# VHH binders against F-box/kelch-repeat protein At1g67480: the designs that were tried, part 21

Target 1, 376 residues: F-box/kelch-repeat protein At1g67480, of Arabidopsis thaliana (Mouse-ear cress) (q9cag8)
Amino acid sequence: MQAFALSGKKRIVNHGMCFSKGNLDLGSRLSENFMDDPLIPGLPDDVAKQCLALVPRARFPSMGSVCKKWRFVVQSKEFITVRRLAGMLEEWLYVLTMNAGGKDNRWEVMDCLGQKLSSLPPMPGPAKTGFKVVVVDGKLLVIAGCCMINGSLVASADVYQYDTCLNSWSRLADLEVARYDFACAEVNGHVYVVGGHGVDGESLSSAEVYDPETCTWTFIESLRRPRWGCFASAFNGKLYVMGGRSNFTIGNSKLLDVYNTQCGSWHGSKNGLTMVTAHVEVGKKLFCIDWKNHRKMSVFNAEDETWEVVALPLSGSSRAGFQFGKLSGKLLLFSSQEETGQCTLLYDPDASPGTQWKTSEIKLSGSCVCSVTITA
Key: E = the ipSAE of ESMFold2; O = the ipSAE of OpenDDE; V2 = 0.75 times the mean of E and O plus 0.25 times the DockQ between their complexes.

## First folded at step 8 (VHH; framework vhh_surovatamig_d1)

Design d4 (from a19 with T50D; at its last look DockQ between E and O 0.41; V2 from the best seeds 0.00; counts 0 for: pae O 7.2 > 2)
Fold by OpenDDE, look of step 8:
Structure d4 (fold): chain B 376 residues (1-376), chain A 121 residues (1-121)
Amino acid sequence: as target 1 above (376 residues)
Amino acid sequence: EVQLVESGGGLVQPGGSLRLSCAASGFTFSTYWMSWVRQAPGKGLEWVADISQSGSEKDYVDSVKGRFTISRDNAKKSLYLQMNSLRAEDTAVYYCARESYFGSGSYLDYRGQGTLVTVSS
């Protein structure tokens, strides 16, 4: 009785999700016709905008559902300006968390009191690492990164935007050059991307800038040397690139590269930090954690370009990675490791010496991958 | 499973030399930056040196510059630390550690059990 081994060739039906290039160019085909309609019947549009600006931030998605014109207004940078003038701005903390299995990433949202709000819709695209997040005009941008495909790292040029007002994701223009582990910052409403690793893992010197008005990436002057693993911050209309490594540098690069956005040129100094695991800007200060010293943070004062060292009130193993957040002018310190139970710490830079550190009641559902604070 | 096993520690006189070794397993050794870190008695963990994947880039803490040399053999999946002109302040448990990237920075994701180096007259 010959046992016929039915070799069931499981046809892995590669459902090629044809992401139809639905040109959700939702931006451009706003039919000229709806703009002629009053925002609120019986009111001038400026007054109507002021009325809408008084609505709590949590209700913005509902407002965006009323009509196309309301949606257009609520998602606009102008609306944030109107809310600012009305004193109605709300600061929210967005945290990307990873579960213990490392497979499930979710964006958590908290209000200014640290109370959990509704989670974000799932982020489009594949799970990536080495990406950067930045805020521009009240929107969250998730930029580039890499994913593991068939045992190889594949760099991405994809850019996704989350509109915090509409609670929706959209895809923006791709970077000119796919990259991961690069520096990124917003400066004067523009998003700068600098360095990183390219498609072949090569170190990049190229830099790009995104203009939200034109929805385009353009190259700017390249770094003098390729640089990866660096981070960027913005002060006084300048882009500061710190940390990271270069194949042309013996050791960790202490080079500080400064881009003048007005002149379109780079300047270098030797007073930079090396290999920062976490950084956050709070006010006019840059807070950094060096991976080599997890018991201290380095604080850069942009006014006088000085550095100070602040001890972290951490007890125990130096193995714990940390990520920063900010809320209401305070620094938040999150654990990046699965050690379930570490309390979020809060640093108040304006508090009296010796009283700057406090325990925060903010609890995340997982380890902190990254965070952004968005005011709208 | 990622494993890092240090060896070569011991007692040495001031001015003496010692070579530490680390055997790596359970991962693609040649694709990672590697570090040596140390912990002196009653002190926190201190970074000592690191080396790039190819070994072309090296960095050291200032206190060991000119005295310590980090090297690697990717074929043997081994990391080394040559320590010369040892001082009493170099007394510590030395650990081999793997560097990884998370978010905007690098961190040490795995560390061995360590090897004790004692510098005493």
Scores: ipSAE 0.015, ipTM 0.347, lowest interface PAE 7.2, mean pLDDT 84
Fold by ESMFold2, look of step 8:
Structure d4 (fold): chain B 376 residues (1-376), chain A 121 residues (1-121)
Amino acid sequence: as target 1 above (376 residues)
Amino acid sequence: EVQLVESGGGLVQPGGSLRLSCAASGFTFSTYWMSWVRQAPGKGLEWVADISQSGSEKDYVDSVKGRFTISRDNAKKSLYLQMNSLRAEDTAVYYCARESYFGSGSYLDYRGQGTLVTVSS
């Protein structure tokens, strides 16, 4: 099917335009039609794009509402490149917070100075745990997780995307395998998910990759052993999976599974961690809070695959755990219970020793569940 | 709801022994790794020991190796810590913890009031 768009649309009855040997992709044809109009009457499109690139990021939803061509341009990778060259890129921090009652999550947004900008629309669907968040192509993805149904945890395969231009959530293709407590990271524009627990709570060795261009999930080579409660980080086209447990022999070993996305294969070593409660990537380094060394931060250097340790500036027991934020190459450590007087900490890994730790005045409206940083 | 209830603490002289117990309820005990953690006066929490679902794998912090033994009874939904050759530095509130897997990986979920162990002459 079809020389004409018969399903859901009328045939083209006036044949003033002939279809030759092209493909029947209605999306492509519609995209070309609105792209023929100038962005701004009287200006070449190159000049118009330079003008639009100077508009503050907060105005992107308004720009996207002007017409289809403006929406397409604002969402394009070319536009991000133009803004980068003009020095106009803005880095925003997105933090998922939970109210003191623990009933509802909401996404808070703030600029690089910590000034609150807005909240996102509520996430779709019922409240879930064990989901993962990731950024790909400047968009926020919320992947899978589980919820309680009739006294049992049930894994989800749902994937949702937040689009800044539309200021709305949309649904992407489901995972092939529903999962929670799995590892997730972006590598070179693709999203990888690995392991976790499935619909019946079974431990998973399967892994899948999402290609935004095809909008599909595809299985990749499975881990040799199931792994859950793990996390992933990406460096140099490789996916590093560590933490968590396996039914087999991972146990208390520091197993590190590394997937080379160019070769499509896994290799393992004993160079990981077992009980990581929070992690964040900055440059070529992975920062982890390791429960077995609870007053320290373990730092993995991806270039030589070595570990070092950084002492946390803590006193007393503090029941407050931490979650990481990242802003301008620096780490934010958000306390789980800011009501206890524990302030947000700021760590600059590039500052000289003795000057790397500071306090931050950033205040969240609730407990930090997770955060991402998006530059646009 | 998930509950973890610790017991068996008390005052003991150096070189003595105690056995701590933890009664678990509100979850499928046999499917979780379990840990003991402790908090000495004025200090942060310290992980002490963990044990696999079946009990076949165990690990300990270096300061207690050879002196403490972790064990579990899945039929009774109970976790134990046998503490021998106790020292003054073992003085702490001991908590039973369930290993959970959220966010960036694992964390320890300790909900009880703990049980106080005091080692003093």
Scores: ipSAE 0.175, ipTM 0.590, lowest interface PAE 4.7, mean pLDDT 81
ESMFold2 (binder alone), look of step 8: mean pLDDT 86; pTM 0.868

Design d5 (from a19 with S100Y; at its last look DockQ between E and O 0.40; V2 from the best seeds 0.00; counts 0 for: pae O 4.8 > 2)
Fold by ESMFold2, look of step 8:
Order: structure tokens, then sequence, then C-alpha cells
Structure d5 (fold): chain B 376 residues (1-376), chain A 121 residues (1-121)
């Protein structure tokens, strides 16, 4: 569902200061006298980091508030690596939901057993639609979109990052081109955005890539044709863009645009889907639900570019949608509250035929808008 | 709340014409692409036609090209489908739909009761 501004509350609040805001950079933090103190008195810092890595993930915001040195450790890629080696990684599911009666959006966070956890701070900036979310380096990015300003639809170039370890939002570099209803995916630690609509509503062929190491967006080769209302998935260093429409498309075309990140070029074919109501990547396969038939999933294998079908155990609604989540290598299916209530299904693609589906104890407070899974 | 109300259906002879209307309310009509979809008895849904926000871009399923014309009036928040040279295979319930994005998916959101078109002789 698109966001509707029922209460008229516009929030202009700067909620965070991270490496991308203010004068808080690595050099400045390392020049502070407190950074020379031991992380834990009486322990070498390497050993202290091992001890801190044993702390449950729920306590990370508290750890970051102890001092600047602890905050630096909690934010580091080294810390996540130490936790992985120690077997301490925790997988959390983040679901953006819309309340059926209230039209409010909120991020719900839960563990793999369905236990509800702390809520996120409010997203920065005005309420937007047509934005995309992606996970890179263990952080949630909310990219671009559009909002209504004085009765006009205005595309945004804003990019915000949520750091689950610090429970805070910060602003990253803007896109080169403001866009909404675009395709977005992560490939090998980089974030790609493709197509969509621009500030004047024009359909875009431009594409950009974000490098977290340089904190910059850079144009890549444009699509041959503008494309919007599309989505992207990543497999084997390639970005697969399908769905949606193009200004030069003669109908609802099964165009598949593939960008090879190693050689920097696009290749097109007619081996995609036109309108997809939900998609998720599990393993090396892309699972999709077509808008016409909610009784099956179309499954794309990127290795040979073939499609197959997996039947759903319940009948779909022609007027309601499903959304996917992913948790522990399994697919979650969130259904419309009108058709199946708030029951969530779990699909294990690795289980024996006939045992792949079961009910999940995960229960959402509203309709799933999108979801991500973050391990830390 | 979003509402889409279809009208203008009826019984018509092959070769005849009908004009369908859809009254929209509860959303900013002028910012959405709009479509017509149809469902023939005993068959699945079929997309029929789509029109851009301004009305400058239109697209049709091949079986209706040259016979059907989609149009809109943003001031009246109304969508239209002019159907000429009707054939028996055009018999269906016709629904007005807005192009709707939810989560990672794209939808043709048809929520009205539809309007029945019967082409028979």
Amino acid sequence: as target 1 above (376 residues)
Amino acid sequence: EVQLVESGGGLVQPGGSLRLSCAASGFTFSTYWMSWVRQAPGKGLEWVATISQSGSEKDYVDSVKGRFTISRDNAKKSLYLQMNSLRAEDTAVYYCAREYYFGSGSYLDYRGQGTLVTVSS
C-alpha cells in the first residue's frame, strides 16, 4: 500500500550523527585522549574485543553508550567478524508493517522464534512511498522514494542508514538522480539502483552504484530503455532487473535486463516476468508471485535462467497480496489479513517434497510492506 | 478510503459499442497510472489497457488494439474505456484498477464491483 498522510504530521528531525554526518570522522575520534585508554582495564584490546563479542545483540545500543571507544568497536566490521568466529551471530527479522485500520507504518523487529524486540526509532524525513530498502554491511538502507509536497509528487534522492548495533539512523550521500519506483539490490557489498521515475515524473534509464568504502554514488551504464515499477535481484555478480514498464515497451513485456558488474554492461532477453507482487531470493533462486495467480510461486534459477513452479498450499486471493520474508534460509509468506487472517507460512526449499510447508508462529501487527533480515 | 466504481456495462450485439466509466475517490487520482482488467466467465484475469498519469501514454493488449480506447479526466477523477467493434470474446466483467506498489511488488489494484459486458446475438 502507498503511504497516505492522514494526520498531516511532517517530522523534520535529525536523529543521529554517524561517520557520514558532522565532523565525527575516524581521524577526529582517534585523536581523543580517551581512545588511548584500554577497552577493558587489565586486558589487551584484542582479548577485550573477544569478551565484548560474547554480549547478546540486544545489548549493543547500551554498549555503544558506554564510551566512544566501545561505540567505535560496536560499529566496526571487525566486531561482526569476531562474533561470527565465536558463533555468537544473531539473526533478526525486520518487517515494515502498515496497520489495516490506522494506516500507520512501523518497523517490527523479531528474532527467529517470533519474539518481538525493541522498535526502531522513527524513519527520518517526510513520509515517502516508492522507496526501496536493502541490507549492506549489516545495516538497513532506505533509499529515495517520493512524497507529496503542495499537491505535487516530488522524487527524493535521500538515503538513510539504520545501524542495528547502535539503534540509530544517519544520512548517507544522496543519489545523483532523485527517483522512485526503481529497482534496487546489493551485489558484492555495493548497492545498485536502476530506473524509476525522476523529479519531473520522467521514466529513467539511468543507474547508479553506491560503494560503502568511498561513501559515494557513481553512474554506471544506463539501460537501453527507461524502466519503472521494476525490481532487482542479484546472483553471481550480476544484477537481474525485471517487472514493471518502459516508455518504449509495447505492452506488459517479459523483459529481463542483466547487468554484469565485472564487465559493466547490460544484456537483455525476454525471459522475465511482467508484474510481480512479491519476490525473495533464497539460496541461488528467486521466488516470485505473479499478480494474476497467488496459488503458485514462479522460481527462477539464475545458473541456467530457467523457471519452474512451486504450488502454494492455500488458495490466493485475486484482490489481496502476499509478501515474502526470509529467515534462516527459509521463505516466510505473509498473507492478507482479509483472506487468511494473520497466519504466516514457512517454506523450506531443502525439505523433502510434501513436508516443505508449515505454519509459522511469526505474527505481524499489520500488512507487510517489506522485510529484511540482518545478522549481527 | 480508496474507492473505484465501474459503470456502463450491458448487453450489446457483436460489432456494437459501449463506453465504460470508473469514478475514483479517496486518493490523488492524477498521480496514478490506471488500467482496465477483465475476467471472462470461467477464465482468469486479463489485463486490457493502461494509461499514464497525464494520459499521454497508453497501452493495450493485442486482442483489443484498434478497437478500444482508454482515456481519463483528472479533473473529474474518472477513467474511461471506449469499446468499439465488440466481439463475443470480449464478454467479461470489467474492473477499473490503479497501478499500486506494495513492498517489493507491483499490482493492478482492482477493488470495485466491476461492470458486466455481454456480447451476444
Scores: ipSAE 0.241, ipTM 0.619, lowest interface PAE 4.1, mean pLDDT 81
Fold by OpenDDE, look of step 8:
Structure d5 (fold): chain B 376 residues (1-376), chain A 121 residues (1-121)
Amino acid sequence: as target 1 above (376 residues)
Amino acid sequence: EVQLVESGGGLVQPGGSLRLSCAASGFTFSTYWMSWVRQAPGKGLEWVATISQSGSEKDYVDSVKGRFTISRDNAKKSLYLQMNSLRAEDTAVYYCAREYYFGSGSYLDYRGQGTLVTVSS
C-alpha cells in the first residue's frame, strides 16, 4: 500500500498588486486655457467669486464638479479669503476615529453645532501611527508616521492632503527624511516638521519646512539636540517645540526650542513642558495634557506667558488617554480608549470659574486618534 | 496576551531599600518603552519612571530623582526599579506599564496587577 506523498506545492501566487502609479498627477497643470473662460458667463470673475463664496460649505464638492475653473477657484486660498470677507466662513471639526479592533480608521466631520456630516473618503496609504496632522489654507495634511511591517516599525515620508472644499485626497511631495513621532505646526502658511524618529528608530535633530506655493520641502537649521515625541505650536510667527524626549536631556524634558522663522535660527529655553500626550491651541491659550498626570491639563497663556493648571473632571480610572479638539472657541476632550463610556467633555475658557466644564453631546464612532478644526 | 507581573514589594523602614521587578510576556519587550507608575492610598495614579527600548534614556518624577533607578533586561524581558532612601510618601501600589504610540501621543496601554510597597517605621 504505497503512501502517495501528495507534495501539494501551494503556489503562493504573489499577486503583486501592481499599484499602477496612477498618475494622480492631479497636479496636472490645468491648461492655462480654461482660465480665459468666464467663471460665470456675463459676470466679472471677481463678482462671480463673490457669488460662489455665498454657497454653503457643504455644497463645495458640487461646485467643484461644475467645471475646471470652478474647481480651481473653490480649492484656492483666495476663495477662503473671499468667504472671510463675505462673513461666510464655516468652522468644521475633523476627527480621526479608530474602531475597537484598531484596524479601521475613519475621518468623521462635524459642523459647528457638533452635528455629524458626511465622512471623508478613505485616506490614501497604509494605516500609520506616529504621524502628525496640520491644517494649512483650509486643507488637512497628514504627514509621515510609521507602520508595523513584519514586526518592525517602518518610517514614512508620505504626505497626503485632503481638500475640504473638494472632498478629495491628494499626495504631496514626500519629506526629505522619513520620520514618526515628530513635532509639526503651521507657521505663516508654512508647515514645519521637527525631530522625531528616523528609519532606524534613531532620534532626529533635522527639521524641514514645506512651502505650499512651491510644493517643496526644504531643510532648515537642525535642532541642537535630537528630539522625539515633541509637539510644536506657533505663536507670533515663531515655532515653539515642547515636550518629548532626548537622550541628551537630563531629567524632565523641560527643553523649549524656539525657531525664529524670520532669521532662520533656533534658540533654547528651559521653561518648556515635559512630555505632552495631547495639546491644542484655543485662542491665545495652549492646552496640554502631561503624560505624567491625566487628571489635569496645563494651560499656557500666550498673552502674559503664564501657566495655569486646570483639573479635569474625570471620574474613574486614570488610565484613559485623551485627545483634544476645538470648536467655536471651546476645548473638546475626547477619550482615546474604548473602555471609557466617557462622554465628550467641553471646556469653555470664557466661562465663570467652576462652570467651565460641561458635557458635550458630540459622540464619536470610535476612539479619537486626532482632530483638527478647519475653517473654510 | 500581554502580561506584566510585578514583584518585590513589601514592608520597609524609612531610609530602606527595595528592588521591584516586572516580568513581561506576550509581546516584543525590547521594542517598547516601559514605565513604573504608582498609586498611593486615596490618590490617583502617578508616573514614577520610564526607560527607553535600549535603556539608554531614562526619566523620573522629581520626587524620586536620585533615589530610584529604573533598568531593564531585554533578554530576560524584565523591568526593574531600584528604590533607595525610601520615604513614607513612597507608600503605594507600584505597577509596571508598557508605553504605546497612539496618534501623536505616547500612552500606557498595559499594566500589571501591581505590588504593594509600604514604608513604615
Scores: ipSAE 0.020, ipTM 0.497, lowest interface PAE 4.8, mean pLDDT 84
ESMFold2 (binder alone), look of step 8: mean pLDDT 86; pTM 0.865

Design d6 (from a19 with S106D; at its last look DockQ between E and O 0.11; V2 from the best seeds 0.00; counts 0 for: pae E 14.1 > 2, placed apart)
Fold by ESMFold2, look of step 8:
Structure d6 (fold): chain B 376 residues (1-376), chain A 121 residues (1-121)
Amino acid sequence: as target 1 above (376 residues)
Amino acid sequence: EVQLVESGGGLVQPGGSLRLSCAASGFTFSTYWMSWVRQAPGKGLEWVATISQSGSEKDYVDSVKGRFTISRDNAKKSLYLQMNSLRAEDTAVYYCARESYFGSGDYLDYRGQGTLVTVSS
């Protein structure tokens, strides 16, 4: 039996003012002796946390500005648990939209009723393509991608995080390998990236995992063959990688690569899907839009690893593409072309036949590039 | 040079059994997924079964599930197909094939000369 230990916290012990690259910050002592003070004078901390859990999510940035103790509490996993038990969790939909000019990206935020909330601050850095987004610990991560520089695509290793509590962006550790058009998903609090194209456009077999507790990326076992243009989904502690191509081989791949995070190994089968332009996970199912057949969804059931098909309710010979959102356990389908007159569709996979489809009142101010749902 | 040599075909009655073998040489057999494909008289190639490098994963076309068993012996560089409860529709030339890349089944880069299986009364 081999022990695989990835520490969830980094302990830094100050002896004689040791510095690495020379930054001293008194705020770095956040978790020391002043944590003995009560969160609210006159209240036990468990009662104070219950009171704070009743505050609407829109006020979190204000609460985080009160003091360091409040900021730490509001950002903690414990606080989310307290809010869940109190029935106070709020689900917000974050959609990255692009305007008609095609150069201005912005994150729009709305509640579960589709009511617009504040937009996010602009993302740092230049506009990229081929990046991936993921949610971990209630934070939005935007990972890697590429830029066009002097007529060629140049891969990035940059990782940015949006903190919903602070309403601000920050930079996380870079990937070990710059990549674009790679697969990405969160599994049990860790973020995995797999394959893609590297700095020189090479097809990658490498894979990495991010541990938010250590703030580090670490290589995991590589794929047996390079893969790009692929995507990933997570079910039951496993990472499912599908789709894509390789410069090493010709043609599209039905290969399904599955990484078991508990034993650290890959397993392959021919039970994948080849060309997918949009995907979303709801419950234990993966919903995919096929590039060639956008009148249907392919649906993967991770429990028995079977596929089924769901017809889209499109009128006539409509020629519409879609991007996915997720809200309250239901799918949102945003049309890729506004000029077609296609409404945003809502699909409830758990509703009885004949009642699964509705139109949605949710309106975007531009074309949907991607979306995530964050509950806090 | 990659070489695949099938054997074990023949004439059997409906309901009978037959075991096909394939001897591989010229490549690292244990690192490739392997498949059986067949071609009925006057028809195109049909995928029959595939097996992973270790033999732990197996998949079959629906028409042969429960009747055919694919296996391999990496030490002997050999691939096998046990065919039980044979039917007239199983009559075909059976080919041993190597996957062009890992596990896809969409592209088979090498195949043998084939071995004929005839199921008739």
Scores: ipSAE 0.000, ipTM 0.126, lowest interface PAE 14.1, mean pLDDT 78
Fold by OpenDDE, look of step 8:
Order: sequence, then C-alpha cells, then structure tokens
Structure d6 (fold): chain B 376 residues (1-376), chain A 121 residues (1-121)
Amino acid sequence: as target 1 above (376 residues)
Amino acid sequence: EVQLVESGGGLVQPGGSLRLSCAASGFTFSTYWMSWVRQAPGKGLEWVATISQSGSEKDYVDSVKGRFTISRDNAKKSLYLQMNSLRAEDTAVYYCARESYFGSGDYLDYRGQGTLVTVSS
C-alpha cells in the first residue's frame, strides 16, 4: 500500500496589492454637493468650525468619521488656524523607533507631557533608509530614501503623508528625481528637497520644491555644487543648507548655502557647520551634533548668527549616536543605539546656566531613527 | 615643493586585498589631515577615506566601510590604505591627497599622480 505523498504545492498567492492608482484626488472630487450642506445643522459653518476646534486632538479621527464634510474640515489647514485662534493647539511628539533586530520600525506618539499615545498605522511602502521627514500643515511627510533590492541600493522618489488629524497615510506626488541622503526642510508651507545621492549613487545638485496646494514638485535653482549628507533648516523664510559632502570638499565643509525663496536664488556663506549627525530647531536656535564629537552640541543662534558649544552630560567614552527631538520648547536627546539603557535627556535653553540638563521620563520602545513634533 | 607619491596599485581578483602607500615630502606631514580619493573610469573624483594628524580620527565613504582601513606613519611621512574584500566597483585610480582649511572648509590642495587599482576576475 504505497502512501502517495501528495506534494501540496502551496500556491503562494502573490496578493499583488493592487495599489489601485486610485488618484485619491480626495481634494478635487469632493462632490460640490456635500459642501453645500451645513457642517452642523442650524449653525453657520464658521461657528460650526469653532465648535469642532474645541474638541481634543485625540478625537479628531472620530470627527473625521462623522461625514465627508467633517473629514474635509478636520484635515484642512484652516482647521489648524481655527484651533490656534481658539488656543486649542496641542503639541505631539512623533518618533520613529527601530527594534533591536533593525527590522521593525514603528512610529510612536507622545503628548506634550510625554505620555504614550496610540501608535500610528503602518507606514506604506518598503523599509527605507536615507529618507527625510518633515512637517507641513500638521502633516508628516516621509520623503524618498533608498532600499536594498537584490543586493543593490535603489533610490526612491516616493512620498508618503500621514495626516495626524485623520490618523491615516496617503501617497503624494513623487519627486522629480529619486534620491537619498538629501537635505529637506519646510519653508513657508513649502517643502524643499536639496542634493543627495541619485539612482546611480551620484551626488546631486538638483533641488525641488513641493507645493501642497497644487500637490506638485517643481525644480528650483540647483546648488552650485553637488552635495550629499547635508541637512536643511529654515530661518526667516530662507532655506539654509549645511553640512554634507561634495566631490570638491572633504566632508567637513563649512559652506553654507542659503536659498532665498522670494528671489529664487542661492547664495553662499562661509559660516556653515561641518558634518552633522543630528540636528533640531528649537525656537530661534539650531542644535547640532557633530560627527567627530558626540560629547558636545553646537548651537546656532539665528538672531545674531553666532555659534555656541554646549557640553552633553554624558559619562564615559560612549560612541553612542544620538538623535534629537523637541517638545514644548525643550530639546530631547535620544540614543540611536540599542544600548538604550540610557535615559532620554532634556535640555532647557531658557534654564539658568548649569541647570539646563535634566532627565526626561520619555521612554522609547527602541532606538530613535528620527522624530518630528506636530502641532494641531 | 609638496610631493605625494602613491604606490601599491595593481591587478587583483574580486575578494582580494591590496595595500596602498603614499610617500609625502616638501611639507610637515604630521600637521595635516590626509585623504585618499579615487577616480573610476568615466566617473568623477570620489572621496574614499580621511585621517587626522594623529590618526585618532578616521572617516570613510559608506561603500568601503568595513573593508578599507586608512592609517598613517608620521615618522615615515607615509599614508596607507589597506583595502580588503575588493570589488569590481573599487576599480579606480587612487590618489593620496593633503587636506587644507581655507576658511570655508576642508579642501584637498595637493594630490599625487595616483596608482591604478584594477579588480577583475
């Protein structure tokens, strides 16, 4: 009696996630019809918006589920303005954490007190590195980066947006040029992407700007020299590009490129930073950690354009990498390495000399990859 | 006159190793940061590695991290690049270069004639 071993060919049903190119042109096909309905029956829409603005931020997803018009209002830039005027803005910290295995990245959310909130839905797309995160109009953008495919590094042009009000991800327009390790910053409601590495690993000089109103990327004037590993910051309506490397500079360039968003031109300054591993803007100050010295941070004051050095309260020769966060006008220092038995540190720039550093109660579930603070 | 003379290049199989040397003269070697740069056929100049005056600080381009080691002997006025696990993509002319600070950053002000490294099966 020969037992016929039925070789069950497990049909790996490649669930081709048909990401239907549903042009969720959710912006344009708002059927003209629902906009004519009152937001709240019996109230003018302006008054109704004020009423909705009084609802705690944690309830915004629920509000967005009420009807299409509520969803439209809650996700709008105008709604943030209404909340601002009402004094109802809430600042939340979003942290991308990586587990000890380096395979699981998760977005953690904390309120202004550092209390953990619900985690974000999984971010769409493949796991990437060399991407940048930026906040615009209360939304988190994850921009470009690269991933390993079949042993090759592949640059991405993908842009994903998380709406903090609706607790949902969406895909935005792709960059014109796929890139990783580039500079990125928001300036006056526009997102600027500058330099980086291209699809062939080449250093890029190209720069792009995203307009949230038109949902389009457009090229701006290119950098004078290709630049990668740089970071960007915004002050007084200008884009500052610092750090990084070019084929003409050895990683430690103090060249500062400044883009004037009004005239659409670059100018150079010699008072830039060297290679920076972490940076954050808190108020009118830029805090930076130099790659050569993780025991101090460099602080740029945008008002007088001066630099100061602040020692980190770290014990020992730890080569531990750090990432920055910000919350309620304070700087947060996170460990980027697994040896994270290290407490989160808090720096208060307004505290008396010698008392600026304290331990924070904020605990992450893993190492900090990046963080953003979003006010809505 | 500032002189930098590279040596140690040659033909090597993938996975092989080479050690490049650079002899420096005409300047106080121990007071300068030094770098290796390379130029692949049809490509531009690429930075590879940098070392501080004392050798305490080192930096590498990502593509060579874990495979290449930069070192120096100030007494011998020599710069070295140990290259392990060589790949076809490492094929290039390698140059020793002196770094100088010109107020706006660190730049390469002098480089040698280069030594050819060819990685081919």
Scores: ipSAE 0.024, ipTM 0.404, lowest interface PAE 4.5, mean pLDDT 84
ESMFold2 (binder alone), look of step 8: mean pLDDT 83; pTM 0.847

